# Designs tried in a protein design chat: VHH binders against q9xer9r771to912. Part 1

All scores and structures are predictions.

Target 1, 142 residues: q9xer9r771to912
Amino acid sequence: EAAISRDAFEGMLETLSRTRESIGRATRLAIDCAKYGLASEVVELLIRKLESESHFHRKVDLFFLVDSITQHSHSQKGIAGASYVPTVQAALPRLLGAAAPPGTGASDNRRKCLKVLKLWLERKVFPESLLRRYIDDIRASG
Positions, changes and structure headers below are counted from each chain's first letter, unless a header gives other numbers; antibody chains aren't numbered by Kabat.
ipSAE, averaged over its two directions, is called F for ESMFold2-Fast, E for ESMFold2 and O for OpenDDE. V2 adds 0.75 times the mean of E and O to 0.25 times the DockQ between the complexes of E and O.
[cut] stands for letters that were removed.

## First folded at step 1 (VHH; framework vhh_etentamig_d1)

Design a01
Fold by ESMFold2-Fast, scan of step 1:
Structure a01 (fold): chain B 142 residues (1-142), chain A 122 residues (1-122)
Amino acid sequence: as target 1 above (142 residues)
Amino acid sequence: EVQLLESGGGLVQPGGSLRLSCAASGFTFSDYAMSWVRQAPGKGPEWVSGISGSGGSTYYADSVKGRFTISRDNSKNTLYLQMNSLRAEDTAVYYCAKELDYEPDSGYFDYRGQGTLVTVSS
């Protein structure tokens, strides 16, 4: 059942779109994976997909999925759902490096990632000093 | 930029039929699930039916199951609602609704159009 959940999540990434239905379905699959101890595997799949993605708009879709999973986990009680908060925190340098790259072609990516980081700061999803560092780094890249 | 234009409403007798259309523009139609939502005078909005982006999955409120059929033509960017066996209780303004894009701050924005009035009376 764990392998089925992981494979379903990996398949979902191939057809992921900006829509609430698409991101919501992928979020539910990620939460199911966490129940089987696969949160780190799910985050590694997201990192790999983000780093290999050639379309900048697709990078934003993937990062919005990271946001959805993270905020859902932050709002939950219990260990299974909550496991994404520390796992995503550890992955932030790689996730943000891929989702909000430097350069003139990625200004929309940086703007959208900044919106997510500012919201995480407001909602205290991750340590304030960590989020402020990433916000400053992304602003300096533009 | 997103535009939804509903049409096909009108006056119909109980037991009659109507077909509603929604012409969509300003977005990639096939990427988004679509819904029909209705609002009777003095009442809040009621979700009626939904269809996936591909058209492969359809969903209906219990009040309309077996009477209404949702469909779409992605080549024409058009959503349809075939309404059969109409009842007085179906009297409402019918709105075409586009699935919302994900927003990190949970902002709700509904791309509903102007609506089309359906009146079921003798």
Scores: ipSAE 0.383, ipTM 0.777, lowest interface PAE 1.3, mean pLDDT 87

Design b01
Fold by ESMFold2-Fast, scan of step 1:
Formats: C-alpha cells, sequence, structure tokens
Structure b01 (fold): chain B 142 residues (1-142), chain A 122 residues (1-122)
C-alpha cells in the first residue's frame, strides 16, 4: 500500500521532466502518499534527490515539482493532501539551499526559484516574513 | 548562444495537417526536455505538448491529445510537432521551448524561440 506509493513516487523522480503532465503525475503520487501519512517522507526524498543531483537543470525540475505539490495542497485546505504545506514550510531552507545554490553557475536556478517564491508570497501560501527572508537570502547569494 | 528557430507554419483548412519544426543550437539538445507552447491572438500562452530528452516519454494537453504528435531527432537537434485534424481553435503562434513549466498561471520559458504562425481557416 504505503510502500507501493512511496516506491512509485521515488521511481517517478528518475524520469521527471519539466512538462505539465510529468509534474502533474508526480504531484498526484505525492498526494496519494500523504493520504498514508507519508508527506514528511516524500519531502525528505525530494530533499535528498535535490542535494545529490549534479545537474542544475534537474534541480529546477525537482523544485518545480515541490511548487506543484505545495500549491495543490494549499488549494485543498483541510484535505489529507494539505499536510504538504506545513511539511514543505519546515523543509524550505534545505530545499532552497539545494535548488538555488550560490555562485554564478546557478543564476538561472536562483531566478526560477525566486519566481516561485514570489508567486507563493502573492498567493499567501506561506507566512510573508518567512518568504521575504528567503527571497532576500537568494538575491544576496547571486 | 542558445537559439531555437521554429518553422512549418502557414494557412491550412479545417481538417488539414501541418508539421512544425524547431531547430535548436547552442546547448546539448538530447539532455533537455522540450515543449511546444502556443499563443492565440489576444490570449495568454497555452502549453501544448512535451517530450523527454531521450524521446521516450511524450505528454499532451487534453485539447490536442489524439490529434498532435510530438517527436524529436537528437542527431539533427530538431523538435517536431505533427498536427492533424486541425481546428479553427488551433490558430496561434507556436513556440518551441526548453524546460517549460507553468507554475499555476505564471509562465516560465527557457530560451523560447521566435515562433511560427499557424492559421486554420477556410
Amino acid sequence: as target 1 above (142 residues)
Amino acid sequence: EVQLLESGGGLVQPGGSLRLSCAASGFTFSSYAMSWVRQAPGKGPEWVSGISGSGGSTYYADSVKGRFTISRDNSKNTLYLQMNSLRAEDTAVYYCAKDYYDSSGYEEFDYRGQGTLVTVSS
């Protein structure tokens, strides 16, 4: 059950591409995992995949999946899938540190992550003060 | 450095077919997922189709599923969109994009090309 959903999600990360269908499919798997109480485990898998990923474009794909899961969960308010909002909030320093690293080689990563953070700010997905700190931190590292 | 050049658009009657091409240069083409995005007059961009770097996985918007086929030739650094059973609603400028993802109403185009106009009219 739960193990099957977890394994399916982990496998999906290996073939993840930056398309609506690929990210949508992975998002649906993540929501299914949350229904089994696995939201924290799914986020930990995403963190570890991001931290071990060597290709900067792949880091952006993974962070866009985080965005998709988070916004889907935010829109569902009060449903089992909504558990991702607090879980992702707690993981943001690790997720952003991996997805938007410092240095000139990662300027595209920082730009794309900043666009997501600004959208989250506008849609009130996370506390304003928290998002503004991360936006400032990423801008300072560029 | 990175360049995308779309071609193959034109005027076609409803029910007709067109094949679009996108010539890519300045990056390792086979390492990146590619997408087709269209923009109808007076409207925002709509994602149409996507393909993985290897070509092993393809994805389609519901509005075009069963009618359009995305493909790529990595030896020629070229992306294709075969459009069949065209409708007036398919009239748009079609763009080739690297690593496209729309974050719920915000577009993100990485090295989007200049576009090619497709007009479906009698």
Scores: ipSAE 0.049, ipTM 0.354, lowest interface PAE 3.7, mean pLDDT 85

Design d01
Fold by ESMFold2-Fast, scan of step 1:
Structure d01 (fold): chain B 142 residues (1-142), chain A 122 residues (1-122)
Amino acid sequence: as target 1 above (142 residues)
Amino acid sequence: EVQLLESGGGLVQPGGSLRLSCAASGFTFSSYAMSWVRQAPGKGPEWVSGISGSGGSTYYADSVKGRFTISRDNSKNTLYLQMNSLRAEDTAVYYCARDRGYSYGWRYFDYRGQGTLVTVSS
């Protein structure tokens, strides 16, 4: 069952789009994976997908999925909240490095990731000091 | 401290009605949108209805449109949910929640109450 849920999530990433419906479906699969203790595997799959993705717009789509999973887990509490919030927090340097890379070609990525980080600040999803540091780091990237 | 306290739940027959209340304290009630969220046994939470801080805008899940009415009284710091034409599938714990907006397939809530149980059974 755990392997089936993980494989379903990995497959969903291949067709992920920025629509509410697509991100919502992938988020529900991620929450189901957490029920089997697979939150760390889900986050690792997201990191690997982000790092291997060649299309900058798809990197943003994947980071919006990270946002979706994180805020859902934070707002509802329970097993998913216990798993995804700390797991994503630990993975933020790798997730942000892949989603909002440095350089002139990635300015739209950085702008969109900054909007997410500011929302996380407003909603108190992660510690303020951590989020402000990442915001400053991304701004310094040009 | 922010506190939300629901009341009005109970056992009701299909086709019946109930009115839920939520008493809010510890924040400027009129400055926040509010929502009702329910959780049926063995299922995840489902957003039911939302209302703007002023009460000028209301929103409903498709499953409850035409049957439920959300309202608020800012002078009493109280949120209401009038539930009509109740069905067995409406059986759930109903939570009052402070609504911080909608993102990527669900609404974000920073506070919710302890809930009130609604059982629709004959």
Scores: ipSAE 0.000, ipTM 0.216, lowest interface PAE 10.5, mean pLDDT 85

